# VH-VL binders against a5use3: the designs that were tried, part 23

Target 1, 222 residues: a5use3
Amino acid sequence: MVIHAIVPVKELHRAKQRLARVLDAHERRALSLAMLNDVLVALSYSPVSRIIVIGRDVETGHTARAHGAAFVIDQSAALNDALHQAAADIPDHAAALVAPSDLPLLGAEDVIALTCISGDKPGVAIAPAHDGGTNLLLVSPVVGWTFLFGPDSLTHHIAAARQRHLPVHLLRLPHLERDIDDIDDLIWLAQQPGDTSAQRLARMFLERKGAQLWQSSDMPPH
Short names: E, the ipSAE of ESMFold2; O, the ipSAE of OpenDDE; V2, 0.75 times the mean of E and O plus 0.25 times the DockQ between their complexes.

## First folded at step 7 (VH-VL; framework fv_rovalpituzumab)

Design x1 (at its last look DockQ between E and O 0.66; V2 from the best seeds 0.00; counts 0 for: pae E 2.2 > 2)
Fold by ESMFold2, look of step 7:
Structure x1 (fold): chain C 222 residues (1-222), chain A 117 residues (1-117), chain B 107 residues (1-107)
Amino acid sequence: as target 1 above (222 residues)
Amino acid sequence: QVQLVQSGAEVKKPGASVKVSCKASGYTFKSYAMHWVRQAPGQGLEWMGWINTYTGNPTYADDFKGRVTMTTDTSTSTAYMELRSLRSDDTAVYYCARDIGWGMDVWGQGTLVTVSS
Amino acid sequence: EIVMTQSPATLSVSPGERATLSCKASQSVDSYVVWYQQKPGQAPRLLIYKASNRATGIPARFSGSGSGTEFTLTISSLQSEDFAVYYCQQWYDWPYTFGQGTKLEIK
């Protein structure tokens, strides 16, 4: 099977806004790029034949090129429009794998597992998100597919597959179900096994904040 | 090699409409959004909006919303900007410009639109 | 709408001197500022993107700096072809507004 991966990347200044309470704009950009790097590393060790990064930041383009990925300029910053734009370059009979740029614990084994569940045949394989969304989507063939990411996207993608008479396979990947949106998520990420770029940054940012907090006071009360 | 060629100068009366064309060559038209920018005589640049050339969906600056329509014809690699209900302060040079994601790198030569009674 | 304010409106300098042009945003635009050069009767030319990156073919004497709300374009040794109007533009969020321009004139 010929698989083209699409990695849509949000504009860096709009990314991870919930973390603005704890990280400044420079730190949030760095974290977003580190997560993108980690996703691209995972994809580069997977059976995908081509990686297409779509975004609007020059730094995103530099990161894509560093991994041998194609870079497409996103004209509207609307996720499903960006996915359709990127998919236009995929041959009709090829498969598309959509992987968000903010899955810092994604591994090549996750992509391999998703491919294996579909049995290298026409169909749709989905790794659900915890909130009724979609963390990974593999569609074979991509021709005629309508991307429906957003609220309740798992349900919408299942319905779209059924409308096209494509079998649906679901694969639960619990380590991908936690979004990195607040300080507790950063702590969780820092505590997980591994040494990804995002994990290294999370540990560094937390150490800087922890050291300053403890220098000014004792442990917070219950 | 990469080029944006605009339609010629126009003279219009108040209340009329004008449609400026911008023909692209030397690159893949649908890969880059197109902006429209105007410049009144002796004045600065004013951003009017852009159009997504893959989807055909425009985004307009508030000052022009309701009076402007931006379209594309992908078969001819041409972008269009139509401005309606013209008034004397719409006298300007109108530019198209290619969006590369972090700026506008190629500009058309400009189209002078003069609105006078 | 993010307002971009350039200063001075006109800067008179001699060839060979250094010119410093200022651009201030009404709110933080991170590093998303673009600089253009426009000569009389010509369309603008892209000089600097993302506050400090020179576009292809732009001479090293042009440099940009700044982040947040204050940005600077510096021309380290003015050449005769550098006398033009310079515009900054925020590229942070639409509407992608321009500053009003700084005219760089021969003194």
Scores: ipSAE 0.538, ipTM 0.823, lowest interface PAE 2.2, mean pLDDT 91
Fold by OpenDDE, look of step 7:
Structure x1 (fold): chain C 222 residues (1-222), chain A 117 residues (1-117), chain B 107 residues (1-107)
Amino acid sequence: as target 1 above (222 residues)
Amino acid sequence: QVQLVQSGAEVKKPGASVKVSCKASGYTFKSYAMHWVRQAPGQGLEWMGWINTYTGNPTYADDFKGRVTMTTDTSTSTAYMELRSLRSDDTAVYYCARDIGWGMDVWGQGTLVTVSS
Amino acid sequence: EIVMTQSPATLSVSPGERATLSCKASQSVDSYVVWYQQKPGQAPRLLIYKASNRATGIPARFSGSGSGTEFTLTISSLQSEDFAVYYCQQWYDWPYTFGQGTKLEIK
C-alpha cells in the first residue's frame, strides 16, 4: 500500500499558546519546530512513500525540505481545508496518513503499527486522542474522503468510514495522548524515554528556568 | 517564469461594478493564495483580501465586505476581483499578488480603475 | 486591526549614504513583518520577509531588523535605483495591514 503522509503545521506564532506562561514566544516556536522535526524523523523511518508538510512559516518549509518532504503553503485557517489542499496531489488509489506536527513522542513504530492494523485493503485506521479527537488518521484510499478533524473527530471519522462502507481500525497510543500545556507537561516530556529534539529542548528549558513559571503577553490575536 | 497578468484599465461611473482579472502562469495556480491590494493615486497600499485558490474561499477586509467578490477559475488559472457600487474614492490601481505564506512575492502589473461621473 | 506606522514620511538621503526606515506596530507582530519597495508606475517588490530575511535577488545592502513592535529597514549605501517608496506590512494577522509608506528621495 502506497502511503502519503500529510503533516499539518500550525503557524508558529499560534502554536503552543497554552505554554505561554512557561515559555516565551521564541521558546514556543523552537519547541514547535522541534516537534515537527521529530514527527518528520518518525515518518522518514516509517513505510510512507511521501511526506507532505503544509504550513505557512518559512521555517516550517525549511524543516520540511531538510527532511526531503514536500512543502505546501497553507491557504486556509481551517485544518480540514488545509488537509484537503495537501491531499490534492495524492493519487486516488493511495492512502493518506495525517500526522499532526505536535506529537512530541511519535515514533516510526507507531506509524508501522497503524499501517499494520489497517492492512492492504481499503479502510480507515485511527489513533484516537484522549478527548475524542484524532491523533493519527490513515485512510485508504484517499479518494472521496472528507477530513473531519476537530471536536469529536473520532466519532466523525468513524461515521464517515461507515458511510463509505470502509472498515475501521482503532489503535490506542497512550504516549501520544498527552498534550504539552504546562510545566508539568514539559517535565513529563523531559522525563520520557528517548532523546528527541523536543525532549532535548524541554530539558534545556527546564534547566534554564529552574521550574519557574513565566508570564507572557506574546499571544496571537483571535 | 512566474508572472501575473491583469486585465486592462477600466473607466466606470459611480454605482457601477468592475471586474478585474489576474491570469497566473509559470506555477501551479492552486498552490498559492491570491491577494488583492489597491492603491489610490498618490496614496499607500491597501489590503483588500485574499482567496484560497484551492477551495475558492475568499477572505475580505472589513472595509470591502459586501462590495467585493473574489473568485477563481482554476481551468484558466485566473483570479477575479469584482468591486460593486463604485464611488470616486474607489479610483485606484488594483493589484493581484501571489501569497507565499510569509509575503507577496509576485505582483500583477496593476489595473487602473477610474470612477468618475 | 493592527496599525502599522512608518517614519519618517519622507527621508532625504544622498547617494552612498545610509538610510534607516522605521516601522512600528500597534501591537506585537512577532517577526512577521514584510518590506516592499515600489517605484513610480510599478508594482511593489518584495524586499524583506519575516523582519530580517532578504527575498530572492535583493542586494545585500538591504537589511531588516526588529521584533515585537519596532522594525527597521536599512540600506547601507544608497544606490540611485534605491530611491523609491518603501512599505512595511504585518503578516501576523488578518487583515494584513500596510504602513503608510516612506518616500526615500535624493537629498
Scores: ipSAE 0.591, ipTM 0.847, lowest interface PAE 0.9, mean pLDDT 93
ESMFold2 (binder alone), look of step 7: mean pLDDT 94; pTM 0.948

Design x2 (at its last look DockQ between E and O 0.69; V2 from the best seeds 0.71)
Fold by OpenDDE, look of step 7:
Structure x2 (fold): chain C 222 residues (1-222), chain A 117 residues (1-117), chain B 107 residues (1-107)
Amino acid sequence: as target 1 above (222 residues)
Amino acid sequence: QVQLVQSGAEVKKPGASVKVSCKASGYTFKSYAMHWVRQAPGQGLEWMGWINTYTGNPTYADDFKGRVTMTTDTSTSTAYMELRSLRSDDTAVYYCARDIGWGMDVWGQGTLVTVSS
Amino acid sequence: EIVMTQSPATLSVSPGERATLSCKASQDVDSYVVWYQQKPGQAPRLLIYDASNRATGIPARFSGSGSGTEFTLTISSLQSEDFAVYYCQQWYDWPYTFGQGTKLEIK
């Protein structure tokens, strides 16, 4: 099965807003890019044939290209529209894997596991988020699919699959379910096994700040 | 070569409408959004809006909402900007410009629209 | 909307000298600032994006700096072809507003 991975990337100034009390705007940008890097590394070692990054920041583009990924300039205001834009050049019969850029602990094994449970037959494989969302989505074939990311996206994607008479496979990946929203989350990330870019950055930030919370006014307008 | 070629100068009466075209070449039209910017004589640049060339969905600046319509024809790689209910202060050079995510890197040559009684 | 204010309105500088143009944002726009050059009768040309990155083909004498609300375009040694109007634009949020421009003229 030919898999094309789509990595949607939020505008950097709008990323990790919940960390504004802990990290300044520059640090949040750095963390976002580090996470993107880690996701791209994971995908590069996974059985995906092509990676498509969609975003609007020059640094996002540079990061994508540095990993040999295609970069698509996001023209949309909504995630699902961006995903459809990115999927436009994916062959009809190919599979699409959607992997958000803010999965700090995504590994190649996670992608492999998702592809394994899906098999070579048409179907949908989902790694659910803890809040009823979708962390990873693998759809085969991508033709005719409608992305339904957002609140309760797990339920929506399952329903969409069933409407198309596609089997649904669920894969729980607990290590991907924790959002990085506060200092405790950063501490958690820093304490996890491994030495990813995001982990290294988290460790550096914690050391620099002495694990203290700061308030920042660097909030995006939207 | 990436380029945007706009339609020729227009002279209109107040209350009339004008539709400016912008033909793209040298790149995949649907891969880049298109902005419209105008410049009154001797004045600065004014952002009018932009259009998603993939979906065809436009976003307009508030000052132009209700009077402007941006459209695209993907088959001809052409963007269009229609401005209605023209006034004398709409006299300006109108530019289309390609969006590269972090700026506008390619501009049309501009289209002078003169509104006079 | 975010207001971009450029200063000075007109800057008179001699060839070979350094020119410094200022652009201020009404709110924090991070590094999302673009600079354009416009010569008479021509469309604007992209000079700097993301506050400090030179666009393709832009000479090294052009440099951008700044973050937050204060931004600067610097031309280290003015050439005859550099006398033009320069605009900054914020790329942080819609609408993508321009500054009013700085006219760089020969002293």
Scores: ipSAE 0.832, ipTM 0.911, lowest interface PAE 0.6, mean pLDDT 94
Fold by ESMFold2, look of step 7:
Structure x2 (fold): chain C 222 residues (1-222), chain A 117 residues (1-117), chain B 107 residues (1-107)
Amino acid sequence: as target 1 above (222 residues)
Amino acid sequence: QVQLVQSGAEVKKPGASVKVSCKASGYTFKSYAMHWVRQAPGQGLEWMGWINTYTGNPTYADDFKGRVTMTTDTSTSTAYMELRSLRSDDTAVYYCARDIGWGMDVWGQGTLVTVSS
Amino acid sequence: EIVMTQSPATLSVSPGERATLSCKASQDVDSYVVWYQQKPGQAPRLLIYDASNRATGIPARFSGSGSGTEFTLTISSLQSEDFAVYYCQQWYDWPYTFGQGTKLEIK
């Protein structure tokens, strides 16, 4: 199976806005780029033959090229439009893998498992998100596929596969169930096993904030 | 060589319409959005809007909504900007410019549109 | 709508000297500021993107700085070809508005 991965990346100034109460703009940019780096590392050690990053930031392009990925400039803010734009570079008979840029615990083994459950045959393999969404989507072949990411995307992608008479395979990957969008997500990420770039930043940010908290003479250490 | 070549100067009466073309060459047309910017004589640059060349979907500045239409023809790698209900204060040079994600790197030569009685 | 305000409107400087052009945004635009040069009768030319990065082929005498709301274009050791109008533009969100321009004139 020939697999082309698509990694859509949000504009850095719009990313992780819910963390703005805790992280400044520079820290949020660094976290977003670290998560992208982690996803690209995982994909580079997986059976994908090509990685396509789509975004609008210079730094996103530099990160993509540092990993040997192609970089496509996103002409719109809509995720599914960006995915269709990136998929235009994929041969009709090839498979497409969609991996969001904010899955910092993604490993090559996750991609391998997704391809194995499909059996290297035409079909759709999905790693569901916790909230009824889609963390990973593998579609083989990509020709004629309509990307339907967003609320309830698991249900919509299953329906789209059935309409095309493609078998659907679901693979639960608990370590990918959580996107990093608020302070509780940062704490969770820091506590997980591993040493990804995003994990190292999360631990550093939490230590920095904790040190600031514990500099008060009236507040005992936790 | 990346190049944007615009249609020639136009003289119009108030109330008429004008359609400016912008022919792209030397790159994949559908990979980059196209902006339109105008400049009245002796004045600064005014952003009019842009068009997604993959989808054909335009976005217009508020001052031009209702009077402007931006389109593309992907088979000829050409972007178009039509401005309707022309007034004398629409006299300007109109530019197309390629969007590279962090700025407009290549500009057309400009098209002078003169609106006078 | 984000308003970009440039100062001064006209700056008179001798060749070989340093020019400093200012651009202020009406709100925080992070580093999303672009600078263009426009010579009489020509289209604008991209100089600086993301506030401080020189575009391909732009001489090292051009430099940009700033973040948030205040941005500066500096031209060290002015050449005769540098006398032109300079525009800043915010690239944070559409409408992608321009400053009104600074005309750099020979003193």
Scores: ipSAE 0.604, ipTM 0.833, lowest interface PAE 1.7, mean pLDDT 90
ESMFold2 (binder alone), look of step 7: mean pLDDT 94; pTM 0.949

Design x3 (at its last look DockQ between E and O 0.74; V2 from the best seeds 0.70)
Fold by OpenDDE, look of step 7:
Structure x3 (fold): chain C 222 residues (1-222), chain A 117 residues (1-117), chain B 107 residues (1-107)
Amino acid sequence: as target 1 above (222 residues)
Amino acid sequence: QVQLVQSGAEVKKPGASVKVSCKASGYTFKSYAMHWVRQAPGQGLEWMGWINTYTGNPTYADDFKGRVTMTTDTSTSTAYMELRSLRSDDTAVYYCARDIGWGMDVWGQGTLVTVSS
Amino acid sequence: EIVMTQSPATLSVSPGERATLSCKASQSVDSYVVWYQQKPGQAPRLLIYDASNRATGIPARFSGSGSGTEFTLTISSLQSEDFAVYYCQQWYDYPYTFGQGTKLEIK
């Protein structure tokens, strides 16, 4: 099965806003790019044939190209529209793997596991998020598929698959289910096994700040 | 070679409409959004809006909402900007420009639209 | 909207000298600032993107710096072809507003 991976990347100035009380804007940007790097590394060692990064930041583009990934300039304000844009040139018979850039602990083995559970037949494989969302989505074939990321996306994607008479495979990946949005999350990330770019930054930030919480004026509205 | 070629100069009466075309070549049209920027004589640049060339969905600056319509024809790789209810202060050179995510790297040659009684 | 204010309105500099142009944002725009050069009768030309990156084909004498609300375009040694109007633009939020421009003229 030919798999094309799509990595949507939020604008860097809008990324990790929940960490604004812990990290300044520069640090949040760095962390976002580090996570993107880690995702791309994971995908590079996975059985994907092509990686497509979609975003708007020049640094995102540079990071994508540095890993041999295609870079698509995001023309949309909505994730699902961006995904459809990125999927536009994927062959009809090919599969699409959607992997968000903010999965700090994504590994090649996770992608392999998802591809294995899906097999070579048409179908949908999903790694659910803890909040009913979707961390990873593998759709084969991608033609005719409608991306439904957002709240309760797990349920929506399952329903979409079944409407198309596609089997659904679920794979729980607990290490991908924790959001990084506060000091405890950074500590958690730093304490996990491995030495990814995001983990290194988390460790550095924690050391630099002495685990102190900061105040920021750029917190997202609630 | 990447280039944008715009339609010729227009002379219009107040209250009329004008539609400027911008033909793209040398690149995949649907891969880049298209901006429209105008410049009144002796004045600065004014962002009018842009259009998603993949979906065809436009976003307009508030000052132009209701009077402007941006469209695309993917079959001809052409973007269009229509401005209605023209006023004298709409007299300007209108530019289309390709979006690269962090700037406008390719510009049309501009289209002078003159609105006069 | 985010207001971009350029200064000075006109800058008179001799060939070979250094020119420094300022652009200030009414609020933080991070590094999402672009500089354009426009010569009479021509469309604008992209000079700098993301505050400090030179676009393809732009001479090394052009440099951009700044973040947040303060941005600067510097031309280290002015050439005759550099006398033009320069605009900054922010890409942080809609609408993508321009500065009013700085005219760089020969002293």
Scores: ipSAE 0.781, ipTM 0.889, lowest interface PAE 0.7, mean pLDDT 94
Fold by ESMFold2, look of step 7:
Structure x3 (fold): chain C 222 residues (1-222), chain A 117 residues (1-117), chain B 107 residues (1-107)
Amino acid sequence: as target 1 above (222 residues)
Amino acid sequence: QVQLVQSGAEVKKPGASVKVSCKASGYTFKSYAMHWVRQAPGQGLEWMGWINTYTGNPTYADDFKGRVTMTTDTSTSTAYMELRSLRSDDTAVYYCARDIGWGMDVWGQGTLVTVSS
Amino acid sequence: EIVMTQSPATLSVSPGERATLSCKASQSVDSYVVWYQQKPGQAPRLLIYDASNRATGIPARFSGSGSGTEFTLTISSLQSEDFAVYYCQQWYDYPYTFGQGTKLEIK
């Protein structure tokens, strides 16, 4: 199976807005780029043959090129339009893997597992998100596929696969289901085993903010 | 060599329409959105909108919604901007410009549209 | 919409001197500011993107700085060809608005 990965990246100034209470704009940008770096590392050790990053930031392009990924400039405000744009130069017979740029703790073994349940045959493999969405989508072949990310996307992608007469395989990957939305999520990420770029930043941010709280209040350092 | 070549100057009466073309060469047309910017004589630059060249979907500045239509023909690598119900204050040079995600790096030579009675 | 305000409207400077042009946004635009140069009868030329990065082929004497709401374009040793109108543009949200321009004139 020839797999082309698509990594859509939201405009950095719009990413991780729920963390604005605890991280400033520069910190959120750095975290988003660190997560992208970690996803690209995981994909580079997986059976994908090509990685396509689509976004609108010059820093996103630099990160993509540092990993040998192609960079496509996103002309859309809509995720599904961006995915179709990125998929335009994927050969008809190839598979497309969609991996969000903000999957904490994604490893190559997750991608390998997803490809294994497809058995190198036509079909759709999905790692569901906790909220009825889609964390990973592998579709083979990509020709004629319609991306339906968004609310209830798991259900919509299953229906799209059935309409195309493609078998559907679900793979639950609980370690990918936690969104990084608030300080508790940052603490969780910092405490997980490993030394990814995002984990190093999360640890640094929490240490810095704990020290700032301690300096300005009776709260203990983190 | 990346180049944008626009159609020639136009003279129009109030109430008419004008359609300006912008032919791209030297790059993959569908990979870069196209902006339209105008400049009245002796005045500053005014962003009119842009068009997604992959989908054909435009985004218009509010001041032009309802009067402007932006289209593309990907087979000829050409973008079009049509401005309807022309008024005298629509007299301007109209530019197309290629979007690279963080700015407009290549501009057409400009098309002067004069609206006079 | 986001309003970009440039100052001064006109700046008179001698060749070889330093010019500093200001651009202020009505709300934070992060680092999403673009600078263009326009000479009479010509289309604008991209100078600076993302507040501080020089576009391809732009001489090192041009530099940009700023974030949030306050941005500057600096030309460190003015050449005769640098006397033109300079525009800033925010690239943060639609509509992508321009400042009104600063005319750089020979003193």
Scores: ipSAE 0.604, ipTM 0.827, lowest interface PAE 1.7, mean pLDDT 90
ESMFold2 (binder alone), look of step 7: mean pLDDT 95; pTM 0.959

Design x4 (at its last look DockQ between E and O 0.71; V2 from the best seeds 0.00; counts 0 for: pae E 2.2 > 2)
Fold by OpenDDE, look of step 7:
Structure x4 (fold): chain C 222 residues (1-222), chain A 117 residues (1-117), chain B 107 residues (1-107)
Amino acid sequence: as target 1 above (222 residues)
Amino acid sequence: QVQLVQSGAEVKKPGASVKVSCKASGYTFKSYAMHWVRQAPGQGLEWMGWINTYTGNPKYADDFKGRVTMTTDTSTSTAYMELRSLRSDDTAVYYCARDIGWGMDVWGQGTLVTVSS
Amino acid sequence: EIVMTQSPATLSVSPGERATLSCKASQSVDSYVVWYQQKPGQAPRLLIYDASNRATGIPARFSGSGSGTEFTLTISSLQSEDFAVYYCQQWYDWPYTFGQGTKLEIK
């Protein structure tokens, strides 16, 4: 099965807004890019044939290209529209894997596991988020699919699959379910096994700040 | 070569409408949004809005909402900007420009629209 | 909307000299600032993007700097072809507003 991965990337100045009390704007940007890097590394070692990054930041584009990924300029503020834009060049019968850029602990094994449970037959494989969302989505074939990311996206994607008479496979990946929103989350990330870019950055931030929570006025307008 | 070629100059009466075209070539039209910017004589640049060339969905500046319509024809790689209820202060050079995510890198040559009684 | 204010309105500089143009944002726009050059009767040309990156084909004498609310375009040694109007624009939030422009003229 030919898999094309789509990595949607939020505008960097709007990323990790919840960390504004802990990290300044520059640090949040750095963390976002580090996470993107880690996701791209994971995908590069996974059985995906092509990676498509969609975003609007220069550094996002540079990061994408540095990993040999295609870069698509996002023309939409809506995630699902962006995903459809990115999927436009994917062959109709190919599979699409959606992997958000803010999965700090994504590994190649996670992608492999998702592809394995899906098999070579048409179907949908989902790694659910803890809040009823979708962390990873693998759809085969991509033709005719409607991305339904957002609140309760797990339920929506399952329903969409069933409407198309596609089998649904669920894969729980607990290490991907924790959002990085506060100092405790950064500490958690830093303490996890591994030495990803995001982890290294988290460790650096914690050291620099002495694991203290600071308040920042660097909030994005929206 | 990437280029945008706009339609010719227009002279309109107050209350009329004008539709400017912008034909793209040298790149995949649907891969880049299209902005519209105008410039009154001797004045600065004013952002009017942009259109998603993949979906066709536009976003307009508040000052133009209700009077402007941006559209695309993907089959001809052409963007259109229609401005209605023209008034004298709409006299300007209107530009289309390609969005590259962090700026506008390719501009049309501009279309002068003159509104006079 | 975010207001971009350029200064000075007009800058008179001799060929070969350094020119410094300022652009200030009413609120932080991070590095989301673009500079354009416009010559009479021509469309604007992209000079700098993301505050400090030169666009393709732009001479090294052009440089951009700044972050947050203060931005600067510098031309290290002015050439005859550099006398034009320069605009900054923010890409931080819609609408993507322009500064009012700085006219760089020959002294």
Scores: ipSAE 0.886, ipTM 0.937, lowest interface PAE 0.5, mean pLDDT 95
Fold by ESMFold2, look of step 7:
Structure x4 (fold): chain C 222 residues (1-222), chain A 117 residues (1-117), chain B 107 residues (1-107)
Amino acid sequence: as target 1 above (222 residues)
Amino acid sequence: QVQLVQSGAEVKKPGASVKVSCKASGYTFKSYAMHWVRQAPGQGLEWMGWINTYTGNPKYADDFKGRVTMTTDTSTSTAYMELRSLRSDDTAVYYCARDIGWGMDVWGQGTLVTVSS
Amino acid sequence: EIVMTQSPATLSVSPGERATLSCKASQSVDSYVVWYQQKPGQAPRLLIYDASNRATGIPARFSGSGSGTEFTLTISSLQSEDFAVYYCQQWYDWPYTFGQGTKLEIK
């Protein structure tokens, strides 16, 4: 199967706003770009044949090109519209893999596992998020697919696949079930095993701002 | 060669409407949003709004909401801006400009719209 | 909406000298400021994006700086072709507003 990955990236100045109490704008942008870097590294070691990053920042474009990914300008900053726009560059019979830019624990083996349960046949494979959302979506073929990311997106994508008589395969990937959106997520990321760019940056921020970050969360650091 | 070519100058009376065209060439029209910006004689630049050329969905500056309509025709790679209920203070050069995500890199030559009583 | 205020309105400078143009935002726009050059009878030309990055083909004598609310365009060793009107624009949030312009003219 020929797989084109789409990595949608939010406008950097609007990203990670719940962290603004403890990270300044430069730090939040750096964290977002580190997470994007980690996702692109994982995808580059996976069986995807092409990576399409869609976003609106020059820094996002530079990061994409540094990994050999195509960069598409996001005209709307609405996630599903951006995915629709990026998918226009994918051949009708190819598969699309959607991977959010804020899963810094994504590994190539996760993508491989998702493609294996699909079995190189028409269908939809989903790695659910913990909140009823979708962490990874693989759709084969991409032609005619409607992206329905957002609240309850797991249910909506399953329903869309069934309406089109496409088999649905679910793969639970617990290490990916948490997006990094607030201070508690950042603390959690820092505490996980591994040494991704985002983890190193999170640990550095927490060390520099330890008392302030601890005071801003419901739970003390580990 | 990337170009934006606009329709010619127009003279209108107050209360009329004007529709300015902007034909794109040398690039994939649907890959870049289009802005509309105007400039009154001897004055600065005023942002009017933009249109998503892939979806056709516009966003208008508040001062123009209710009077402006921005559209596209993807088959001819052309963007349009229609301004209704013209006033004398709408006399300006109207520009289209291509959105590259971090600025407007290519501008049309401008269309002078003169509104006189 | 975010108001962009440029100063001075007119700057008179001799060729070969340095010009410094200022742009102030009514609220933080991080580094999301764009600079344009406009000569009489021409459309604006993109000079600087993201406060400090030169657009393709812009000579090194043009530089931008600033973040938050205060931004500067500097033109070192002015050339005769640099005498024009310069606009800043915030690219942070809708509506994407322009400053009123600074006219750079020969002394």
Scores: ipSAE 0.542, ipTM 0.813, lowest interface PAE 2.2, mean pLDDT 90
ESMFold2 (binder alone), look of step 7: mean pLDDT 94; pTM 0.949

